# Designs tried in a protein design chat: VH-VL binders against SAC3 family protein C (SAC3C). Part 10

Target 1, 177 residues: SAC3 family protein C (SAC3C), of Arabidopsis thaliana (Mouse-ear cress) (q67xv2r213to389)
Amino acid sequence: NMEQLAKTLTSLYNIYDANRKPDYIYENEAEFRSLYVLLHLNPSSGVMGEPLSLWFRKLTFALVKSKEICFVRNLLRLYRMGNYKNFLSRTASEATYLQYCISEHHIREMRLVAVQYINNVCYKLQPYPLLRLSQNLKMKELDVESLCHECGLETCTDPDGFTVLPVKQSTFRSPED
Key: E = the ipSAE of ESMFold2; O = the ipSAE of OpenDDE; V2 = 0.75 times the mean of E and O plus 0.25 times the DockQ between their complexes.

## First folded at step 8 (VH-VL; framework fv_felzartamab)

Design c3 (from c1 with heavy chain S103D; at its last look DockQ between E and O 0.02; V2 from the best seeds 0.00; counts 0 for: pae E 10.1 > 2, placed apart)
Fold by OpenDDE, look of step 8:
Structure c3 (fold): chain C 177 residues (1-177), chain A 119 residues (1-119), chain B 107 residues (1-107)
Amino acid sequence: as target 1 above (177 residues)
Amino acid sequence: QVQLVESGGGLVQPGGSLRLSCAASGFTFSDYAMNWVRQAPGKGLEWVSYISGSGDSTYYADSVKGRFTISRDNSKNTLYLQMNSLRAEDTAVYYCAREYFDDWGFDYWGQGTLVTVSS
Amino acid sequence: DIELTQPPSVSVAPGQTARISCSGDNIGSYYVYWYQQKPGQAPVLVIYDDSNRPSGIPERFSGSNSGNTATLTISGTQAEDEADYYCQSWDSSTSVVFGGGTKLTVL
């Protein structure tokens, strides 16, 4: 599960850091270090470590400006801003396999934020097509339907045969992890 | 609307000093790293200096190290560049530029201010 | 320690595709940014993070970056696209690095 993965990756990172050669930068160091940021994306995650603000200050300029570190810093910013659209889009298109794996929990969080936002803000007056939602969430339509159901939302079929969320529902609930 | 306005440029003799300012508006100034970029007449862009949002980190191009000092006053939404020991090769239009998000290049530039170092 | 190299000039007929290269050792490992500068004006960001367009930039602008070369592509080039274009990235020793710039002429 995600918790076990996070623990494993944290351990791996610590081993890597503990065995660092002085004045040596590994070719894939930026990627390894990017994982630290992702593990600490949510301050309430319970992952041990120093605040990211302090962590970033200790990085060399070369690492800070690396593509990998810039990418996760961008994700961090998007995550904190609740910008689910760009977070989900960038993670889907640019994350490495390992980055994506470690980010799955955060991706789910942002998808839930999106579903809540759509339910509460976007379609008070008319049904919302699941196809559109699937595009925003970077999910298959059937998976989106399942997610909506997990959130206590009902779906229906419109006269054109498309699955939609009916107008704003008061039954929304965030599923527990 | 984001706006950056440089000032302080002018004519100075070699060995002289100038202090450039960049007034920022339309965004939370302290949230963004700022840079100075210069362009000699008819030449390309050259990065000069970087300062973090908090001002805790600064970096300089080798060509200006020891002579230029970048600083900021977040309470005044102003970026500064103190230029000492000016040389003829420092003649350029100096731009202040905001980094987009965290390290996303420069999304907003000022109009620039001309610094001319000549005898 | 990378140096970004651009062709000094590129010419294209209206409606044709312009391609401006930015070469540097292992440049694909860094994000590349592209700026458009017209005479007497400040640079304008047209591509960020290799291939993304800021709001307000026409869709005909696109970017790619892999290996040792980043490329700015302007499809359906228009007269208004005539300008200098600069690529920009990062380096461990020089920090921010700009290419030498490319003058794009629309014939």
Scores: ipSAE 0.032, ipTM 0.672, lowest interface PAE 4.3, mean pLDDT 89
Fold by ESMFold2, look of step 8:
Structure c3 (fold): chain C 177 residues (1-177), chain A 119 residues (1-119), chain B 107 residues (1-107)
Amino acid sequence: as target 1 above (177 residues)
Amino acid sequence: QVQLVESGGGLVQPGGSLRLSCAASGFTFSDYAMNWVRQAPGKGLEWVSYISGSGDSTYYADSVKGRFTISRDNSKNTLYLQMNSLRAEDTAVYYCAREYFDDWGFDYWGQGTLVTVSS
Amino acid sequence: DIELTQPPSVSVAPGQTARISCSGDNIGSYYVYWYQQKPGQAPVLVIYDDSNRPSGIPERFSGSNSGNTATLTISGTQAEDEADYYCQSWDSSTSVVFGGGTKLTVL
């Protein structure tokens, strides 16, 4: 479970730190350290551990500049901003397999944030094309339609045969897991 | 500190061309959509053009379609507006604006650069 | 095409409530954004998504949007609030549209 994973990762980090070679990154070290950030993206998740602000201060300069740590620091920023489009885009294009696996529930969380935002937004599009949602959420159109229905929203077909989401529906609800 | 600095404005004759630049700093430029908004002297704001964070999607106001081209170089943190076939009506201060999240408003604006189209 | 109509000017006494309207057909189905612009300066976002304040915007700024009218409300108006105010939304295409602007005068 996530708590056991976090404890295992912390033990691994203690081994890295006990055997610290100056200016050296062990094989896969940056990736494994990045997983800690992904486990703690949501501070309300209940995963125990050191606060990220303190955790980042303890990284070596080499680790701070690594692509894996830079990537998750950017994801953390995007998550805190609620910027679902860039969060999902960056995860799809840049996450390693392990980073993606650990991020799966955050990916769903951002997709739900997106559906809520789109239903409540009046910028540019009404009704909102499911093709555009599919592209932005990195989901097949049928899966996007299913997600909208899970959120209590109806979809319909426009005169050209495309599926659309009529926005500002009062029936929006967060789905239960 | 988020900063947007426009440059490249100036005086140009009708039918001429001009290229505007907007230097961005203090944020991850490629994560944000960017817009150009203009304001004729003593007049209101008019949206000109949009480009997505990756640069894959662009949109233009009807008044500039076919004459203006928005682009970006994410390796240089720079937004561009190529303006061709300029008209007197294009005279304005041109602002670059960062789009707040995806379609949630323009949260940071540059100081603007003046373009004057006159004989 | 959707047009956003604002009154050209609004005057209020210091400490009173200013209300600036932004009218458009069915504007309540769209999100509205508000910008403050002081002379010689770039616009500043003061309200997004109809009613939310960005960090650093005083609590006296609020917004609402329903039916055919969005409204920017400034309670306890101060001299520093004297500026031009623009509403912004979008039309039936992907175009961004601004209202014509309202000059707020604090007398």
Scores: ipSAE 0.005, ipTM 0.515, lowest interface PAE 10.1, mean pLDDT 85
ESMFold2 (binder alone), look of step 8: mean pLDDT 92; pTM 0.942

Design c4 (from c1 with heavy chain G53W D56S; at its last look DockQ between E and O 0.03; V2 from the best seeds 0.00; counts 0 for: pae E 18.2 > 2, placed apart)
Fold by ESMFold2, look of step 8:
Structure c4 (fold): chain C 177 residues (1-177), chain A 119 residues (1-119), chain B 107 residues (1-107)
Amino acid sequence: as target 1 above (177 residues)
Amino acid sequence: QVQLVESGGGLVQPGGSLRLSCAASGFTFSDYAMNWVRQAPGKGLEWVSYISWSGSSTYYADSVKGRFTISRDNSKNTLYLQMNSLRAEDTAVYYCAREYFDSWGFDYWGQGTLVTVSS
Amino acid sequence: DIELTQPPSVSVAPGQTARISCSGDNIGSYYVYWYQQKPGQAPVLVIYDDSNRPSGIPERFSGSNSGNTATLTISGTQAEDEADYYCQSWDSSTSVVFGGGTKLTVL
């Protein structure tokens, strides 16, 4: 439960802050604090807490410069710009296990953005090979095919036996209604 | 052999108009988004405009919005740039560039055509 | 809105490693592309999506992108690598930005 995780992390942060040593980072502190950012990537998600701008200002200088905090600030920008390709690539290559696990909902959201984009405004590569989509979305082809079907899109097999997505289908719908 | 050949450059007075063409060969032109990129003499590269493979979507740099129009004719394998209300700052070599698959990188460029805006 | 800053020049001895930087606020959050341009010629794409080489680009070209800096690295630099190099990124679905260019000199 994401709400329970957020409350647990907030309690942990309060303990860190109550025992604050100047310019010191407790073991794993930067990673655990980075999870707060990932829980709040979508400002409309209904997860309550401080606005991220205020939250960042309260971090110690050492935490602000940590690789974990710098990484999630970069992800936040990519997410808010809708840059699914860079978001998915950076998350797959650079996220810690915990960071990846709590990002799963945002990863799915970015994959849905990609499917909608490819279907509606795609760069010419038609019909779009699921292999290419699999590479871009960091998903196995069968899972990509399932995602397309969840979005109301048909897939088919080309003459060479590869699974493809015929684009510009008017049946697209967001599975999150 | 992917080939892009620009033409239509030349000398034009400020406020004038010019139409650039880019002839494409060696690939299926209608499969690719296309871009114009320019380079003022002795200066760096500046992106100018984008057009999707079908021509249904176009985008422009702020410096040229409202004055330049990108278009394409897929039956003739040709990309166009209509440039109106030309200014001295538009003086540059104009490159036709092919977009690399589903990204904004440019994998093939023409040799460029020079546009000089001067009285 | 990202502005890309490159050093105006970099010099390297033949056979040594050249590094050309491209600095931008949080540039590690964006894909970066690198172009080589020789005098009187059109640019040539040498790195896409931060670190990938197009077909035909020598393996001595590599790229990285993290934090505020993307870097083009040329190992075992050869005289033919002498050129201007541009980094490129984008800051929305409608805008493409280039760095100012770096002249690589192989002495």
Scores: ipSAE 0.000, ipTM 0.460, lowest interface PAE 18.2, mean pLDDT 84
Fold by OpenDDE, look of step 8:
Structure c4 (fold): chain C 177 residues (1-177), chain A 119 residues (1-119), chain B 107 residues (1-107)
Amino acid sequence: as target 1 above (177 residues)
Amino acid sequence: QVQLVESGGGLVQPGGSLRLSCAASGFTFSDYAMNWVRQAPGKGLEWVSYISWSGSSTYYADSVKGRFTISRDNSKNTLYLQMNSLRAEDTAVYYCAREYFDSWGFDYWGQGTLVTVSS
Amino acid sequence: DIELTQPPSVSVAPGQTARISCSGDNIGSYYVYWYQQKPGQAPVLVIYDDSNRPSGIPERFSGSNSGNTATLTISGTQAEDEADYYCQSWDSSTSVVFGGGTKLTVL
């Protein structure tokens, strides 16, 4: 599960850190350090460590400017801003396989936030097309439908024959992670 | 204020190459995906290429795939379009366009640079 | 794949309402964007995400999108609104797609 994965990756990170040569940067250091950031995106995740602000301050300029660190810094920003659309878009398009795997919990979290937001606020009180939602969530339409149902929401077919999500459903519930 | 300035356009023979640049200012360039859109004389808009904020992801229209390469240098706030194997049908004004934040549209456009492919 | 079709031209008298359609299969399920382009100028975003106006765009501009048609509406059309208008959308298969454009003439 994700908790076990997080613990394993944290352990690996610590192993790398413990065996670090002075003034040496490993070939894949930017990558595995980016994983550390992803593990700590949510302060409530329970992952032990220092605040990311302090952590970033300790990085060398070369690492801070690496594409991997720049990427996760951007994700961190989007995550904290609650910008689910851009967060999901960038994770889908630019994350490495391992980064994506580590981010899956956060991706799910942001998708749930998106579904709740759509249900409560968006689309001028009109049914929301699932295809559009799939674009935002970076999911297949059928998977979006399943997610909506998991959240206690119903879907229906509009007069044009397309699956839509009626808004302002009072049955919304956040599923357990 | 946001500003995009294209350069590098000109006259080139079929089969030739040209490199366009787009200088960005007035915003955090590295936060935004960028696109190239072209417009043939008297014709409509045609999307050409997309590049993500970091440059890690790129997409191309079928009409230019394999011939054009989009890239960016975030340290220089510059977008590029390398155009190889140019054809007459590539003749157009080429615009660089910034994607609207958290959207799939384009909120800022340059004034464009003209590329003419002719023998 | 999404394909967008616009009427080549629309004419309206000053003060009247202009409507420009953008048709595509299931276009209502996608976000649509509208651009205004005046002669010799770059396009300007006037509507994003179907019905939202960027800062600086007059309130007389509005957008809607449902079913197979997105519509740009200009209420109380003014002479300065004469321009070409393009609709645009995006999907994972086609990427970015533009309509053919509509020339709006204010009589």
Scores: ipSAE 0.007, ipTM 0.548, lowest interface PAE 10.1, mean pLDDT 87
ESMFold2 (binder alone), look of step 8: mean pLDDT 92; pTM 0.943

## First folded at step 10 (VH-VL; framework fv_felzartamab)

Design d1 (from c2 with heavy chain G50D; at its last look DockQ between E and O 0.02; V2 from the best seeds 0.00; counts 0 for: pae E 13.6 > 2, placed apart)
Fold by ESMFold2, look of step 10:
Structure d1 (fold): chain C 177 residues (1-177), chain A 119 residues (1-119), chain B 107 residues (1-107)
Amino acid sequence: as target 1 above (177 residues)
Amino acid sequence: QVQLVESGGGLVQPGGSLRLSCAASGFTFSDYAMNWVRQAPGKGLEWVSDISWSGSSTYYADSVKGRFTISRDNSKNTLYLQMNSLRAEDTAVYYCAREYFDSWGFDYWGQGTLVTVSS
Amino acid sequence: DIELTQPPSVSVAPGQTARISCSGDNIGSYYVYWYQQKPGQAPVLVIYDDSNRPSGIPERFSGSNSGNTATLTISGTQAEDEADYYCQSWDSSTSVVFGGGTKLTVL
């Protein structure tokens, strides 16, 4: 589980730190250290560990500048701002396999953020085409429709035959863990 | 074909008012958010205002908040900009622009209408 | 809010590749749009969502966006590409921002 993974990663980091060579990054070290950030994207997730602000300060300069650490620092910023479009786009195009696998819970959270914005804040297209959601959420249209239904929302067919999400539905409920 | 035609520009004194219109055709107007973008003579583009497809949400650049009001009449396929308390700095060509889906990009633009604010 | 900086002008020979930059703090975290404007005409969208071409835009137009810089690239530049080019983005507020524009000269 994620708690066991976090403990294993901490043990690995202790081994890296005990064997620290100046300005050297061990093979895959930057990727494995990046996973800590992804496990802690949601501060209320209950995953135990050092606060990220302190954790980042303990990284060597070489690690701070690595592609893998820069990437997850950017994802952290996007996640906290609720910028679901850039979070999903960057994850789909730039995440390693391991980074993507660990991020699946947060990918779902960002997709739920999108559904919430569209239903509750009267954003842009009305009624909202599921094809547009599919593009923005990086999901197949049928999976988007299932997500909407999981949120307590109904979908329908417009006069032109497209599946759409009528907005401002009072039945909206954000799914919980 | 998509067509946007602005009107209502002209010469006005500082402190005066003017109402711009944009007639839309060739698409389902009520499906699209609409925007006003202006361009001062010899200068670059400046976003002015955005209105949602239904008219329920409006947004303004800081430079025009409290002075300009964007509105639309979907039964007439027309976008409006009411401009009050005009200043010399508001002198520009004003473009009507259709928003690309729910993004902040603009896929179709009108030819613009000139507003000149001078004493 | 994001401030977008473009070079005032870029000159290229016909058939060469033109690159027009758009610099902004962490602009790679935002979508960028590019517009072409010829003298006396309205702007025309040439790139949306960083790198996509609208239907009818020649394949020689391409876009990229990463880090602090978005770039419009025109390969095989033609005389008809001579125009002003504007980048545009948005931020986490509801504001839209344009770059100052770049005059592309084909000489």
Scores: ipSAE 0.000, ipTM 0.468, lowest interface PAE 13.6, mean pLDDT 84
Fold by OpenDDE, look of step 10:
Structure d1 (fold): chain C 177 residues (1-177), chain A 119 residues (1-119), chain B 107 residues (1-107)
Amino acid sequence: as target 1 above (177 residues)
Amino acid sequence: QVQLVESGGGLVQPGGSLRLSCAASGFTFSDYAMNWVRQAPGKGLEWVSDISWSGSSTYYADSVKGRFTISRDNSKNTLYLQMNSLRAEDTAVYYCAREYFDSWGFDYWGQGTLVTVSS
Amino acid sequence: DIELTQPPSVSVAPGQTARISCSGDNIGSYYVYWYQQKPGQAPVLVIYDDSNRPSGIPERFSGSNSGNTATLTISGTQAEDEADYYCQSWDSSTSVVFGGGTKLTVL
């Protein structure tokens, strides 16, 4: 589970710190350290560890300025800001396999945020194409349809044969509620 | 509200020294990395230096490395830039800038302080 | 080392769309930030992380970044948007780097 992973990573970080060399970053160290941030994207995650603000302060300058740490710092901001589009885009395009796996729960959360946002705000009094939502959620269209249904939303087919979300639906519910 | 106020600018001869200060308020200063950015008259922006939130890590542009020293006093909410061996090309408005959250962009800037290096 | 190139100037009529480019080798692999600077004022962050708007920035401002070019787009350009615009990026080797700036004139 995530708690055990956090403990394992902490042990790994301690090994890195115990063997620290000046101006030296071990291979894959930045990536492994980036996982800590991903585990703590949600401030209420309950995962063991100190606040990220304190955690970042303890990193060496070289690690802080690594592309891996920079990447997850951006994800952190996007997540906390509820910027689902960019969060999902960047995780899909730039995350390593391991980073993506660790982020799967957060990815789902952001997809739910997206579906809610689309239903409540983005209709502009017109049906919303699921294909467009698929592009934003970085999911297959059929999976998007399933997700919408899971959220209590109905879908229909437009005159051109494309699946769409009708105008704002009051039946929306978060599966995590 | 977030406020950054630079001071210490002025006229100095080539080879001289100057120390700039940036007083920060309206936020937890010790939580943010800080930067100095300068702009020569009628020219573009040039990054000068950054310092970590703790002050333990610093980085410099090649153009000022070995001559400038960035530091901070978190107990005083103040950022510093010690400038030695000043050159005419160092003439610029110097801005202190806060990094946006934990990114590498700058969300708040001071109004700047002018440094003029001239004989 | 990353280097950013901007056109010196861009002109647009009121209500039209202004596009300011920021070119760099493989810039799409980096994060780009945009700043607006009016005469006698400090720069203001208008775009971060390629395409995000800070609070208080009008929705007409947008950003994109792919390949070798980042673009700041101002839709429905207004007179008040006349200013200098700078792109900025970061890499692990050179740290922070700015473009040369673009003067946007609203005709």
Scores: ipSAE 0.026, ipTM 0.638, lowest interface PAE 3.6, mean pLDDT 90
ESMFold2 (binder alone), look of step 10: mean pLDDT 92; pTM 0.942

Design d2 (from c2 with heavy chain A33T G50S; at its last look DockQ between E and O 0.21; V2 from the best seeds 0.00; counts 0 for: pae E 7.2 > 2, placed apart)
Fold by ESMFold2, look of step 10:
Structure d2 (fold): chain C 177 residues (1-177), chain A 119 residues (1-119), chain B 107 residues (1-107)
Amino acid sequence: as target 1 above (177 residues)
Amino acid sequence: QVQLVESGGGLVQPGGSLRLSCAASGFTFSDYTMNWVRQAPGKGLEWVSSISWSGSSTYYADSVKGRFTISRDNSKNTLYLQMNSLRAEDTAVYYCAREYFDSWGFDYWGQGTLVTVSS
Amino acid sequence: DIELTQPPSVSVAPGQTARISCSGDNIGSYYVYWYQQKPGQAPVLVIYDDSNRPSGIPERFSGSNSGNTATLTISGTQAEDEADYYCQSWDSSTSVVFGGGTKLTVL
């Protein structure tokens, strides 16, 4: 339950703030504070709590420059831009276990954004190679093919035996997630 | 294509009022904290005011507190600055600036609107 | 509230490296942003979060921030880099502060 998690995190942050020391970060504090950002990547998600614009301004400067907070600030930017490639690659390489667990829903959203974007926007590479998608989405090719099919898209095999996605299919639908 | 267009500047006497507008397009306006920044002729940049993305929080430089009011209408994609009790030192080009996802940096600026306060 | 101090002007020959300083008490604990402003134009963000370059800003622009000084560095300075440059930061009261500006002259 994302709402109860947000309330629990807010209570934890109040405890941290009640015992605030300048230039000090408690063990795991930066990671736990980073989870708040990940819960609020989408402003329309309905998760309760303080808006990120106010929330960031209340962090200490030491926390703002921590690697965990810097990482999620970069993810927020990538998510809001729709930059699925960099969002997925940085999450796969840099997220902690907890950050990844919180992010699983957003990872799936970004993979769906990628499939929709590639299908709807003309690319020089068409049909689009599933190997390229596999690398960009951090998924095995079979899983990418399954995702395309869940989205109502067909895949096919080129003369060299590689699986490809023909673009501009009108059948795209968001799967039930 | 992000665009910010200011309007409402002009000549006004000391003690007068003006209302500035900033029309935003090419991005989801309601996702962004917005700012007013001014520049007196031949001088540097001076921050004036900020408003959170929802409009729930507003901030002002000490030089304008009590005289200026920042507001926004997210349904019209428009940022406003109501300026009352204007003084000669308020003479400046006023810029509308977008804050990049609460990062404190201003990634897009309008071209500005000139406010001149003189008798 | 933090005060940001910049030299009023910096001169550099074409192709040389220009360095523009921004001094403030413990500024290394803050994020610093840099803006370029050409005559009659709005400012343009050239460095964010101390050292990152927005898309479209030439690679010759770089930034650093440590201790009491942030620095904008332009390597291989070109004539079109002639402009006013402002540093910017914020404090815990959520006020935004700009440096006084530096006029870069390429001669």
Scores: ipSAE 0.041, ipTM 0.649, lowest interface PAE 7.2, mean pLDDT 86
Fold by OpenDDE, look of step 10:
Structure d2 (fold): chain C 177 residues (1-177), chain A 119 residues (1-119), chain B 107 residues (1-107)
Amino acid sequence: as target 1 above (177 residues)
Amino acid sequence: QVQLVESGGGLVQPGGSLRLSCAASGFTFSDYTMNWVRQAPGKGLEWVSSISWSGSSTYYADSVKGRFTISRDNSKNTLYLQMNSLRAEDTAVYYCAREYFDSWGFDYWGQGTLVTVSS
Amino acid sequence: DIELTQPPSVSVAPGQTARISCSGDNIGSYYVYWYQQKPGQAPVLVIYDDSNRPSGIPERFSGSNSGNTATLTISGTQAEDEADYYCQSWDSSTSVVFGGGTKLTVL
């Protein structure tokens, strides 16, 4: 589970620190360290560990400015800002396989935020194409449709044969994860 | 919208001191690492100094280390650069620049303030 | 300390593809940023994190970074793209590093 992973990663980080060389980053160290951030994107996740603010303070300059750490810091900001579009875009395009796997829960959370936002704000006057939502959520259109249905939203087909979300629906509910 | 406005530039003699300010608006100033970058007339860009979001960490180019001091007042949304022992080679337009998510990339720049060091 | 080397100038005809290189030892291991600067103006970020475009930057701008070379590519170059372009990265010793800049001329 995520708690055990966090503990394992902490042990790994301690090994890196115990063998630290000046101005040296071990191969894959930055990537492994980036996983800690991803595990703690949601402060209410229940994953054991110190707050990210304290965690970041202990990193060396080289690690903090590494691609991997910069990447997850960006994701952290996007996540907490509720910027689903950029969060999902960057995760889909730039995350390593392992980073992506660790982020799957957060990706789903952000997709739900997106669906809610679209339903409430984005198309008050006209239907919203699922294809457009698919592009934003980085999902297949059929999967988007399923997600919308899970959220209590109905879909329909427009005159051109495209699947759309009708105007704001009051039946929206956030599914439990 | 994000706005950065530098001030405090001017003419100063070698060995003199000058204090630059950068007024920030349109974003949460305390969330971002800030930088000073300068450009000598007809020359390229040169990084000068960086300060973390909280002000707890500062970094300097070797060319200004020991002479320049970067600081910030988050309550006033203002970035500062205290420049002492100024040299002719410090003559440049000084830009304040915001880091893109603290990643050493600068997504917003001020229009700059000119510092001229001449006898 | 890492040094970033750019060609002093690059010329391209309108509609053609301009490529500006930024060479540095193992630069592919670091994020590279690109800035456009026109005379009398502040630099503008056109590429961040090697290959990403900020909002408002035309799609004709793209970036790549691998090995010892980062490249800014401008496809379908237009007259308004004439400017100085700077690459920028970092190292553990000197922090932020800029290339020497490249003057792009659109013929």
Scores: ipSAE 0.088, ipTM 0.700, lowest interface PAE 3.3, mean pLDDT 90
ESMFold2 (binder alone), look of step 10: mean pLDDT 92; pTM 0.941

